# VH-VL binders against Hydrogenase maturation factor HypA (hypA), part 8

Target 1, 132 residues: Hydrogenase maturation factor HypA (hypA), of Synechococcus sp. (q2jir9)
Amino acid sequence: MHETDMTRALIQTLRDWWQSQPGQPQIARVHLVVGQFTCVEPASLTFAYAAQTQGTFLQGSQLVIRETPLIAYCHPCGQEYKPEIGRRYACPNCGSPMEEIRSGRELKIDYIEIDYIECSTNFTPPAQPEVA
Key: E = the ipSAE of ESMFold2; O = the ipSAE of OpenDDE; V2 = 0.75 times the mean of E and O plus 0.25 times the DockQ between their complexes.

## First folded at step 4 (VH-VL)

Design u08 (from t08 with heavy chain T105W R108D; framework fv_telazorlimab)
Fold by ESMFold2-Fast, scan of step 4:
Structure u08 (fold): chain C 132 residues (1-132), chain A 124 residues (1-124), chain B 106 residues (1-106)
Amino acid sequence: as target 1 above (132 residues)
Amino acid sequence: QVTLKESGPALVKPTQTLTLTCSFSGFSLSTYGVGVGWIRQPPGKALEWIAHIYWDDDKYYNTALKTRLTISKDTSKNQVVLTMTNMDPVDTATYYCAHLKYDFWSGDYYFDYWGQGTLVTVSS
Amino acid sequence: EIVLTQSPATLSLSPGERATLSCRASSSVRYMHWYQQKPGQAPRPWIYDTSNRATGIPARFSGSGSGTDYTLTISSLEPEDFAVYYCQQRSSYPYTFGQGTKVEIK
């Protein structure tokens, strides 16, 4: 339900970045990290991206999604654990409720792949965020 | 261009309720990943986060102040309203509203634009 | 709540000198954020997510750190850099700020 609105915001972020880049390069792939506890369905996000990028500077580009698991931290046990999404969030050892999430809530651009001009000494790729 | 402006009374008596309005332009609170927060600063002291509200009406309050606080939005008017009950002289501060934006590069929210602030003095 | 302690409280320096500002959290935080504030003005976002400069912030400013220890560095002070700098954590509610470090002209 939120994938359409989320995708619009993502595309606006990409447009602002793209307009700031010299030469406004051709984007080949946008790599996105999506946590399992975002309630974002990758197929729905990919569909929305394909639909919303038609006729734009992103036409023909692919959205590549890497999923991260939900990892919680239990303070009483001093350990990380993997909740069962939609079933049980409490610590399996002591039953404490899930209060700290270490991973699985990510929704972020990992990096962008652009099409380079081969043999051009005047073209440098735009800066991209470092992978954590 | 994003702009925010705080408005409300400059003087409030002890025990009264403070109502502050944040009026903004250059964004909509119906947009995914957008929110508005309130931060205050007593004279010569540190900043203190008060509350914020997101595009989907999710609300968060500083736990030390929660029982006194209400935050609401009017998306059609581009306004966010904060109320704080039972004002005390220690609540004297400059009150700021600020734009909250989801950053797809980091995967977190941050305050990127702030209003100029409005001084609220609590005295009899 | 997570308490942020900034040190030193005041740095008295001359233009051209290097400034190093510390922010220590009472428990581990994922990222640290920094604001600049001049007298009579609203705070300005300066560094976000530990090391990213906000729009328009000069390259002489850099942020670093992890866990509980974070640093804001100004490689060579310009006259416009004399201000109060606040750190902020948003890793847990309530969001908290440090008490500020004042960078003043010697």
Scores: ipSAE 0.576, ipTM 0.720, lowest interface PAE 0.9, mean pLDDT 87

Design u16 (from t08 with heavy chain K101R T105W R108S; framework fv_telazorlimab)
Fold by ESMFold2-Fast, scan of step 4:
Structure u16 (fold): chain C 132 residues (1-132), chain A 124 residues (1-124), chain B 106 residues (1-106)
Amino acid sequence: as target 1 above (132 residues)
Amino acid sequence: QVTLKESGPALVKPTQTLTLTCSFSGFSLSTYGVGVGWIRQPPGKALEWIAHIYWDDDKYYNTALKTRLTISKDTSKNQVVLTMTNMDPVDTATYYCAHLRYDFWSGSYYFDYWGQGTLVTVSS
Amino acid sequence: EIVLTQSPATLSLSPGERATLSCRASSSVRYMHWYQQKPGQAPRPWIYDTSNRATGIPARFSGSGSGTDYTLTISSLEPEDFAVYYCQQRSSYPYTFGQGTKVEIK
């Protein structure tokens, strides 16, 4: 349900970055990391992205989603562990409750793939996300 | 542009309830990934996070203070209100409200714009 | 709660010198964030997610660290850099701040 609003915010982030780039490159793919312990459904996100990018600078680009598993960190034990979603979240070694999540709650841009540029340049953008 | 301003009493007596209002412009608390938080700083001491509220009305409180705290928002007025009960001289501090936003590049929330702060003195 | 301890409490340095500010967490955290505060002003976000500079922050500032040990480095102090710097963790509720390191002119 929040995927529509989330996607709008993501596209605004991409627009702000795109407008800051010399030559305003054509974006081919946006790679997004989505954790499995979020309230975001990847198919809904991809659908919203396709719908919201029509007629924009992102038209024809693809949203590529990489999912990450839930990984928690146990402070008393000093180690990571993998909770069983819906069954047990506590540390299997000491029984401490899950207080820190290291992975599985991500929602972030991993990197952006841009299309080939006909005119070459050796300029580097002042603020650049990771590109493929 | 984003601006926030705190308002409330400058003087509170021990045991009274403090009510602070954060009035803001340049964003909506209906926008995904947006929140408003409260942070305080006693004179000459460190910052202490108090509470925050998100666009979806989800609320978070500092555990040490949570029995005394209520946070609410009025989206149509662009306001967030913090109430703290049973004030004590140790609660004397400058109280700040701050804009919380989600950053898709980092995948984290952070406070990016702060109000100027309002000094609240708790004294008999 | 996670306690953040900053050291030293005060750094007295001259313009042009390197400043190294430490923040130690009582237990491991994923990221550390830094704020700059000048007298009479609200704190300003400075470094987020350990090593990312906030918008408008000069390249002479860098953040690093992992686990329990985090560092803010200023490669060559400018007059406008003399301020108090606070670290913050957001890995666990409640969010906590360090007590601050004051960088003052010698």
Scores: ipSAE 0.546, ipTM 0.717, lowest interface PAE 1.0, mean pLDDT 87

Design u17 (from t08 with heavy chain D103N T105W; framework fv_telazorlimab; at its last look DockQ between E and O 0.28; V2 from the best seeds 0.57)
Fold by ESMFold2-Fast, scan of step 4:
Structure u17 (fold): chain C 132 residues (1-132), chain A 124 residues (1-124), chain B 106 residues (1-106)
Amino acid sequence: as target 1 above (132 residues)
Amino acid sequence: QVTLKESGPALVKPTQTLTLTCSFSGFSLSTYGVGVGWIRQPPGKALEWIAHIYWDDDKYYNTALKTRLTISKDTSKNQVVLTMTNMDPVDTATYYCAHLKYNFWSGRYYFDYWGQGTLVTVSS
Amino acid sequence: EIVLTQSPATLSLSPGERATLSCRASSSVRYMHWYQQKPGQAPRPWIYDTSNRATGIPARFSGSGSGTDYTLTISSLEPEDFAVYYCQQRSSYPYTFGQGTKVEIK
């Protein structure tokens, strides 16, 4: 539902980063982590990315998506557990409802593959500062 | 640049309803990953998160205050409004609104810009 | 609700000294965040995601920790560092803050 708007925001994040980089490198692939509990459809993301990057600094780059499973944390039990999506979300040990998700809601840049004249490399960006 | 400013009454009587407005510029609450939150601080005490609202109208409330709270946005006016019912002297605090933005590098939301705050005193 | 306990309540130190501020959570959290607040001012984001400095924050500030135990360290206090520091968890709703540690000049 929000794949088009989300992709636009992602591209703006990539543009801000790219403009700050020395030499403004050519981006080969953007590796994105998408959790299974985001309800984001990978095919829709890839389509929106291809459409929105035409004629831009990202033209010809590929969006690569890696999915992560849903992992929750039970505070009463002090342990992580894996909910069964669509079936049971409560803690299997104590029955407490799922209140904290440790994995499966990610929507983040994992790393960026940059093209160099000599060789290709991957770049893991630092966390963006909380204040501009 | 992102700027937020709180407005509302400086004095509220016990049992009355408080209405606070956060007026902002430099961003749109139609933009993916953007939200506005409210945090308060009683004089000399700790910060307390109240509520926040996201670009898609999704709302989150502090469970201790939930029954008293309503948060809404007016995207065309660049405003977020917080309403709190049944005010009590213990609700006397400086109320802040703050910008929330999703960070694609970390996969989390951050409070990055805060308003100056507005003091609300609850007294007869 | 996750309760955050900060200790000590007050640190009375001289410029040049090292400050270590503790924040303990009542249950395990994945990240801790820190704010600096000076009298009459809004809180300012200081450290996010346990160990990352916000933009413009001096290198003398560092954050660390995991699980229930987190610390903010100031390697050598400067006059402008005397303030109240609050920790915050955003791992689960409701978001909660500690009671603050006041770093004051001796």
Scores: ipSAE 0.660, ipTM 0.810, lowest interface PAE 0.9, mean pLDDT 90
Fold by ESMFold2, look of step 5:
Structure u17 (fold): chain C 132 residues (1-132), chain A 124 residues (1-124), chain B 106 residues (1-106)
Amino acid sequence: as target 1 above (132 residues)
Amino acid sequence: QVTLKESGPALVKPTQTLTLTCSFSGFSLSTYGVGVGWIRQPPGKALEWIAHIYWDDDKYYNTALKTRLTISKDTSKNQVVLTMTNMDPVDTATYYCAHLKYNFWSGRYYFDYWGQGTLVTVSS
Amino acid sequence: EIVLTQSPATLSLSPGERATLSCRASSSVRYMHWYQQKPGQAPRPWIYDTSNRATGIPARFSGSGSGTDYTLTISSLEPEDFAVYYCQQRSSYPYTFGQGTKVEIK
């Protein structure tokens, strides 16, 4: 299942980040952005997340999903447009096929919410990892 | 520890078919968000992207070369194979394979690890 | 296809000087990526998404730009910075690279 494999990769990304944090904080929510033009269904992803996080450092955390619309860019015209999903993907001005998607294919972590506990005042907010 | 290594013939005659294998370790093409791409560089010239293949078997080819290219993967062998037909002296280049990885923080793919490259000379 | 034109072709400077490398796209792109390559070596990722340094890249390197005009800046050249730098776009297939700017010792 597509969502199962995606969730496994997401959890590994979260584990790598979590292991680098002082105190290894308890995670409350993982905020994810999911585009409308992906092969990922939010309900299936949420189900896979709940199943795969049981008994892990993510136990009890929730996946919070924000969806984004499909927006493309037409290079010949130099402008953005909104394809009609299921009907027309080409640029309405010049007819050029859809080639650059500016929104709607996101599948990324927006931010992470951690639980504050009275026994600890130390935490490191989530940071964007460098690509290497 | 991600590593990639290109292998194939160093010399190819015009009109022959080139087959290059990228053998890698430290990642699997069954992993979500992983791909392998091919980039070439003629001696003393700019880099040219050739093709890449993703974990879900999506394949992308440089349109200028597409009719001559086939890319495939063997996930169990940790290999990606590039085939280019009808080789010509202008195809003489160093051929690189590179790891392509989805970054969940940015939501984009990046070429992050490259092989050492293999020089392929096309001449009689 | 989006053509990337880098200028200058060669930038001859001394250590300690500031280097500005330009990359112009034939059509608007959303992000520009940069690679460094030394003779006999594979290209190394350097700047991604226009302005982010790859892991281990010194703070003296910075990237900027939007639309069709992008720059890579080296605030104070070090001896190890003399190399060829390539820009790349991934906004439209085929992915394309610029022809390179060689940064060399004057």
Scores: ipSAE 0.592, ipTM 0.777, lowest interface PAE 1.1, mean pLDDT 89
Fold by OpenDDE, look of step 5:
Structure u17 (fold): chain C 132 residues (1-132), chain A 124 residues (1-124), chain B 106 residues (1-106)
Amino acid sequence: as target 1 above (132 residues)
Amino acid sequence: QVTLKESGPALVKPTQTLTLTCSFSGFSLSTYGVGVGWIRQPPGKALEWIAHIYWDDDKYYNTALKTRLTISKDTSKNQVVLTMTNMDPVDTATYYCAHLKYNFWSGRYYFDYWGQGTLVTVSS
Amino acid sequence: EIVLTQSPATLSLSPGERATLSCRASSSVRYMHWYQQKPGQAPRPWIYDTSNRATGIPARFSGSGSGTDYTLTISSLEPEDFAVYYCQQRSSYPYTFGQGTKVEIK
C-alpha cells in the first residue's frame, strides 16, 4: 500500500516533467535512489511501477533502483558508522544514540533515460531529509 | 486548484491558548507526500517556521516553541489545527498555513501554496 | 539552528538594472529557497531547491549557490519586482528564514 501510493506520486512527478519537455520524449528508464532506512521495499516498488505504468506514457519503461546504506555520524567520536537497522541505533564505539543520518533516507530520481539520451539531475539530497 | 485559509481568533489574552484552523481544498492529507505547515510573521519582521504535519501523521515542531505546540489533522474535514499555549504579546503575528509537497527530484518537501494569513494579536 | 544572513538589507535600484541578492548560511546547506513578499500579502514561493523557478516566475529570475553562499539574481528589474525577498533553508531543523532583502525603487 505504501509503495503503491508512492508510485502514484512518482508517476505524477514524471508526468509533470514529461509534459514540460519538448516533443514529449519516450522514457526508457527511470533511475531511482532508495535508502535502506526509508522502509520502502524495492521489489514492491518495482512491481507497483510496472502495474501502474500500463496504458500510460511510461508503458514499457523500466524502474531501476539504486539502494543507499544507512550511515550515521557520531559527534562525540567524530566518525561515521553503519547502524544495524532494526537492532541498534547507537554508536558502536561510545554508545551515543543515533542523531545524525548522513545516508539511507534518500528517495529521489537520480536520472532518466530517454530513448538513447540520458537526462541527469544534479540534485543532492540533504544530509537529513524528512521521513516520507 | 489548491487553496488554504487560516481561521481563529484575532485577539488573544496573555497566558491563553491560541487555536488556529487551516481549511484547505484542492488536495487531501491522505495523499502520499502531502503535508501542511504553519509559519508566522510578526509585524515588520521576518518569517518563522512553527510546525508541520504530513499525511502519515508525522509531526515536526520548532524546538524553541515545541513545548507550547500541538498540531493535528482531520483528513475527513480537510483541516489542520494548531494549538499554542501560554500566548504572550511577543507571539503577535500573522499566522500562515501552507501546503507541503514532496519533490522527487530533490528528495525534499517544499511549500508551494500559502494561505492569506490571519493576524493574531496578543494583548490584555 | 542555521542562521541565514541576507545582504544587502536594502537594495535601491532602477527598472532595467541587475539585482543581486545574497544569502549566507552559518552552516552548509544543500538547497536554498526564496520567497517574494509584497506589503499586505502572503509570501510567495519564488525559487526552490536553489535554482528552480516556481510556477509562473519569469525567466529574468535565477538562483544559484552551494554550501553556505547562495544568490538570487534579477537580470533586469521590472516595476513589479520591487518587494522583499526571503531565503529559507530546510536542510536542518528548525527550518529558518533570512531577515529579508528589500528591493526598492531608486
Scores: ipSAE 0.748, ipTM 0.857, lowest interface PAE 0.5, mean pLDDT 93
ESMFold2 (binder alone), look of step 5: mean pLDDT 91; pTM 0.919

Design u20 (from t08 with heavy chain Y32W T105W R108S; framework fv_telazorlimab; at its last look DockQ between E and O 0.31; V2 from the best seeds 0.61)
Fold by OpenDDE, look of step 5:
Structure u20 (fold): chain C 132 residues (1-132), chain A 124 residues (1-124), chain B 106 residues (1-106)
Amino acid sequence: as target 1 above (132 residues)
Amino acid sequence: QVTLKESGPALVKPTQTLTLTCSFSGFSLSTWGVGVGWIRQPPGKALEWIAHIYWDDDKYYNTALKTRLTISKDTSKNQVVLTMTNMDPVDTATYYCAHLKYDFWSGSYYFDYWGQGTLVTVSS
Amino acid sequence: EIVLTQSPATLSLSPGERATLSCRASSSVRYMHWYQQKPGQAPRPWIYDTSNRATGIPARFSGSGSGTDYTLTISSLEPEDFAVYYCQQRSSYPYTFGQGTKVEIK
């Protein structure tokens, strides 16, 4: 499953960050953003995280997932719409094919909660469209 | 240690097809989040992204070149192949293959390792 | 496509001076990457995701910016820093590079 391999990569990323932090703080929670159009299953990811973090610096930490909906932008109509994943991706108003996705493909760390240190690394990149 | 090396003909005639191979070591295209891309640079000019392929065989092409391009991978051989049809003197450039690394902090990829590049000259 | 415009085209400075390189995007991008290239060599990753130094990159290099305006700064130029610097975006396809800024010795 992609979630297992992805979790491994995520843990490595967290390890690199953790090793670079002064004092190597205890991570309480990892906040992850997962788009609904990524085909990543949050429950599977959470399970994989719990399994793979055992015996590591992340033992006891919690993965918290926030999902983002698929949002596309129709250029002919000049408006955003929500495609139906697995059903209809075209614009509901004009039928134009989906060309620009503004939300739903995210897979990133939002921020990390550390025990005893309220240091949040908030990454709030501006919402921008991504054209495939 | 990650290494990439481009191979192919140094000289191609106009209208012919260019086939370039990227041979790499230190990573696998079966690994989640891994990709390989091609970038070219005409002599004394800027860089131009051509195409890239990911571990899951997802492929992306430069729209301006898409009709001429095919990218494929052989995971067992640690190779990525780029084919470009109907070559023209304007396609004369140094062609690079590069490793794509996923960054969970940004949710984006960047080229963290590059081959040395191979010069392809298109001339009659 | 998103067009990246770097300025200046050429920056002539002396060792020890501060260098400021600009990269402007035709539309808003999430992050900017920077690469260094010396004559006869492949580009090397330098700054990724706007402000992160690649492995082995000295602290005198820094990246910043948001939206359409991004900057690479060299606090004090060393002789080995004279090269061409390219910015690159991946916020939308196709990926695009700037035309480059050449940092040369005055």
Scores: ipSAE 0.797, ipTM 0.873, lowest interface PAE 0.5, mean pLDDT 93
Fold by ESMFold2-Fast, scan of step 4:
Structure u20 (fold): chain C 132 residues (1-132), chain A 124 residues (1-124), chain B 106 residues (1-106)
Amino acid sequence: as target 1 above (132 residues)
Amino acid sequence: QVTLKESGPALVKPTQTLTLTCSFSGFSLSTWGVGVGWIRQPPGKALEWIAHIYWDDDKYYNTALKTRLTISKDTSKNQVVLTMTNMDPVDTATYYCAHLKYDFWSGSYYFDYWGQGTLVTVSS
Amino acid sequence: EIVLTQSPATLSLSPGERATLSCRASSSVRYMHWYQQKPGQAPRPWIYDTSNRATGIPARFSGSGSGTDYTLTISSLEPEDFAVYYCQQRSSYPYTFGQGTKVEIK
């Protein structure tokens, strides 16, 4: 599936970012925006992510998907409308074909959540404070 | 480690067909979100995007040049070929091929690695 | 076709000065991209998706803008910054470039 290959590319993007970060943070959740008109199936994507992250720096992290609807713009009417994917793409008011898409084609990282790791109880801190 | 190199004739006569090959290494055109494009630059003038092809064989052409252009890929050879018909002296330019990459941070594509370019002169 | 108009065509400045390069689109675009080109060299990606510096690009370079108006700013010119800068839009086919702004030493 293309979702499998797309997920591999996403993980490579995350790896490049992670390697550039000081301290190589522990990633808890990756928030992804996926438009309804991308031909990407969210369930297949989350399955591929779980499978491909085992044994990697992303092991245990979750992929959180936020879907955006398909929104088109009708120039004759000067208004946005929601096409019915797979059924009707033309403007419901004037019948003009869908020529401009305003949303629903997004496929991007929204943000990355990292969590703090609990401090070791056997850590011995420096004796002196840094600031008075 | 991504490298691209253009090859083809340095001189083309008016009305002839130009065929340029982009040979690359360090990536595969089987990888999701990867493409290769062609951009040209006439001497002393601005850059002009010509065409590109994606990993899934989806093709895009500059509308002003569309009727003259064909782009194809051979993923096993790591090559992309551009063909441009009916060459004219105004088509004299340095032709570049470039790696096209999907950026998950912005949700758009961009050209990140470019070949050195090959000068094609159209004259009799 | 979206036309990109860069201004000024030529910007003559001294090292240490601030440079502001403008790129105006004939229609709204989602992102603007910038390239640096020196004589005899291929264009080099400089700023992508409006404000992100490409790998290795100094912090003195910043990009900003939205809609039809985009700007590339160099906070304090260094000798190696004198070059031609091109903007590019990839929001609509065909992808188009501006005519370039030449940043030259006065």
Scores: ipSAE 0.598, ipTM 0.729, lowest interface PAE 0.9, mean pLDDT 87
Fold by ESMFold2, look of step 5:
Structure u20 (fold): chain C 132 residues (1-132), chain A 124 residues (1-124), chain B 106 residues (1-106)
Amino acid sequence: as target 1 above (132 residues)
Amino acid sequence: QVTLKESGPALVKPTQTLTLTCSFSGFSLSTWGVGVGWIRQPPGKALEWIAHIYWDDDKYYNTALKTRLTISKDTSKNQVVLTMTNMDPVDTATYYCAHLKYDFWSGSYYFDYWGQGTLVTVSS
Amino acid sequence: EIVLTQSPATLSLSPGERATLSCRASSSVRYMHWYQQKPGQAPRPWIYDTSNRATGIPARFSGSGSGTDYTLTISSLEPEDFAVYYCQQRSSYPYTFGQGTKVEIK
């Protein structure tokens, strides 16, 4: 399954990041952005994530997916439009073929939510990962 | 640690076929989101992308060179092979192979690790 | 094919000075990527997706831009920053690189 192998790669990305973090934080939620034009099924990803994180540093964490719509830009018309996935991709105004995709091909970590369970002294929460 | 090394002839005569091998370690081309690409740089000139191949055997070629190019992989040997036919002195360049990896933080592919390059001279 | 034109071709500056490198695309691109190359070495990824620093790249490097106009800025040049910098687009095939801007010591 395409999503199974993808989830394995995502978990490795998270493991590499987690191993580099001081204090090895407890991860509560992984927020992922998935575009409609990626051939990736969110439900399949969520299922694979739940199965593959058991017994790992991600045990108990949740994969939270935000879907983005397919949005294209028509250069001749100078405006965005929504293609009909599986039916029509050309601009509905001028018929120009789909060239520039503005949204819908995303597959990325948006951000990670970390649990702050306890600290023996000074309660300073760990820094959130930089994503810029 | 990811490493790549290019191998092949240093000198090729015009009209001959160039075969370059990229031998790599620290990753597998069976892994989702991984690819290997070829980029060349003529002496003193800009870099030119040639071709790349992904883990799922999807292949992309520079349109200007496509009729002369074949890229293939041997996942068991950790190798990618580039063949370029009908070599011409204009093809004299340093040829690099580079690792392509999908980065979930940025949501895109990029060439993160490069080989040292191999100079191929095409001389009559 | 999208042509990337870098300017200036050579930027002669002293350590501590601010460097501004420009990359202009012949057609709109979604992101610009930057590489550093020193003599006898392979290019190294430097900035990806316009503004993201590659692993281990110092904070003095920043990228910006959109559409056809992109910039790599070095806020305060260090001795190790003198090199050639290339921009690259990957928004349409073939992938193309700019001709490079050489940042050299005055």
Scores: ipSAE 0.622, ipTM 0.749, lowest interface PAE 1.0, mean pLDDT 88
ESMFold2 (binder alone), look of step 5: mean pLDDT 91; pTM 0.923

Design u21 (from t08 with heavy chain Y32F T105W; framework fv_telazorlimab)
Fold by ESMFold2-Fast, scan of step 4:
Structure u21 (fold): chain C 132 residues (1-132), chain A 124 residues (1-124), chain B 106 residues (1-106)
Amino acid sequence: as target 1 above (132 residues)
Amino acid sequence: QVTLKESGPALVKPTQTLTLTCSFSGFSLSTFGVGVGWIRQPPGKALEWIAHIYWDDDKYYNTALKTRLTISKDTSKNQVVLTMTNMDPVDTATYYCAHLKYDFWSGRYYFDYWGQGTLVTVSS
Amino acid sequence: EIVLTQSPATLSLSPGERATLSCRASSSVRYMHWYQQKPGQAPRPWIYDTSNRATGIPARFSGSGSGTDYTLTISSLEPEDFAVYYCQQRSSYPYTFGQGTKVEIK
């Protein structure tokens, strides 16, 4: 996986979302879920994000990464299991090869944190009728 | 906007090799998370996924058809080519190519835009 | 491979009626996706990730389900909704489709 190309696509996704938002808010943090079976290195992603966001609407924002474990599904057994990464991927109960991955290959936006400016007041005076 | 168009022969004889080209615009196969897939539909029957190719040249084939299939891309020409050997009358179908894109919100790929399809008839 | 079975094969209904289309997987899948296809046209993505409508799809369409049982519901049929609907799983390779349910006018 190329973290640089991946980060460029992520930023385009964020740009499309940002342009659709009222007021085009200032983004503080982008929280990303990265699975253990993606072979994506968090430090490389963070570095690419920092480099590619300079001079953009994302300048100064931080990329926060949360990792998820590899979980596979065995169709013959009807159950999920955790493969031993680098050792054994087959179902421990029946020996069927790993053909479905339920978790651990995610690469997705979890949520976005927007800069918040505290409103000291939000008063809007009601319309008043002309009194004859 | 994204558009895809299939091209190739309308008639193929049994045992011959089919070559189909998907020509597209509105996206690049050098962009992360972008791919092109091939799906077919025999007249009056269900859809069948054939193969797809990703931006990084990673390829996936339907296991039932794998020994007959080759998928390749030419990024500079905006084309994806599917080759299927040893054609049989049961391979008569409308062949579609479709845009495949990774969605960072869901963490999954989607087929969002499809070509109009090209009918390939296999008969002697 | 995961086999998807759609039922019924044909739904004969009148405009204004509710349609319920079922898709059953031979083993548990994480999500189900739906396509609409009209004669002579390419399939059009309709519902993705079980319950999300694709862009431009009316609110009368809803998807639901989990495990092996998934449903596409049309709350009140409009004339334009009469078509064939296909379900698809992408949880494992090869990706597979159901045989389709034809929604036709009575």
Scores: ipSAE 0.556, ipTM 0.759, lowest interface PAE 1.4, mean pLDDT 88

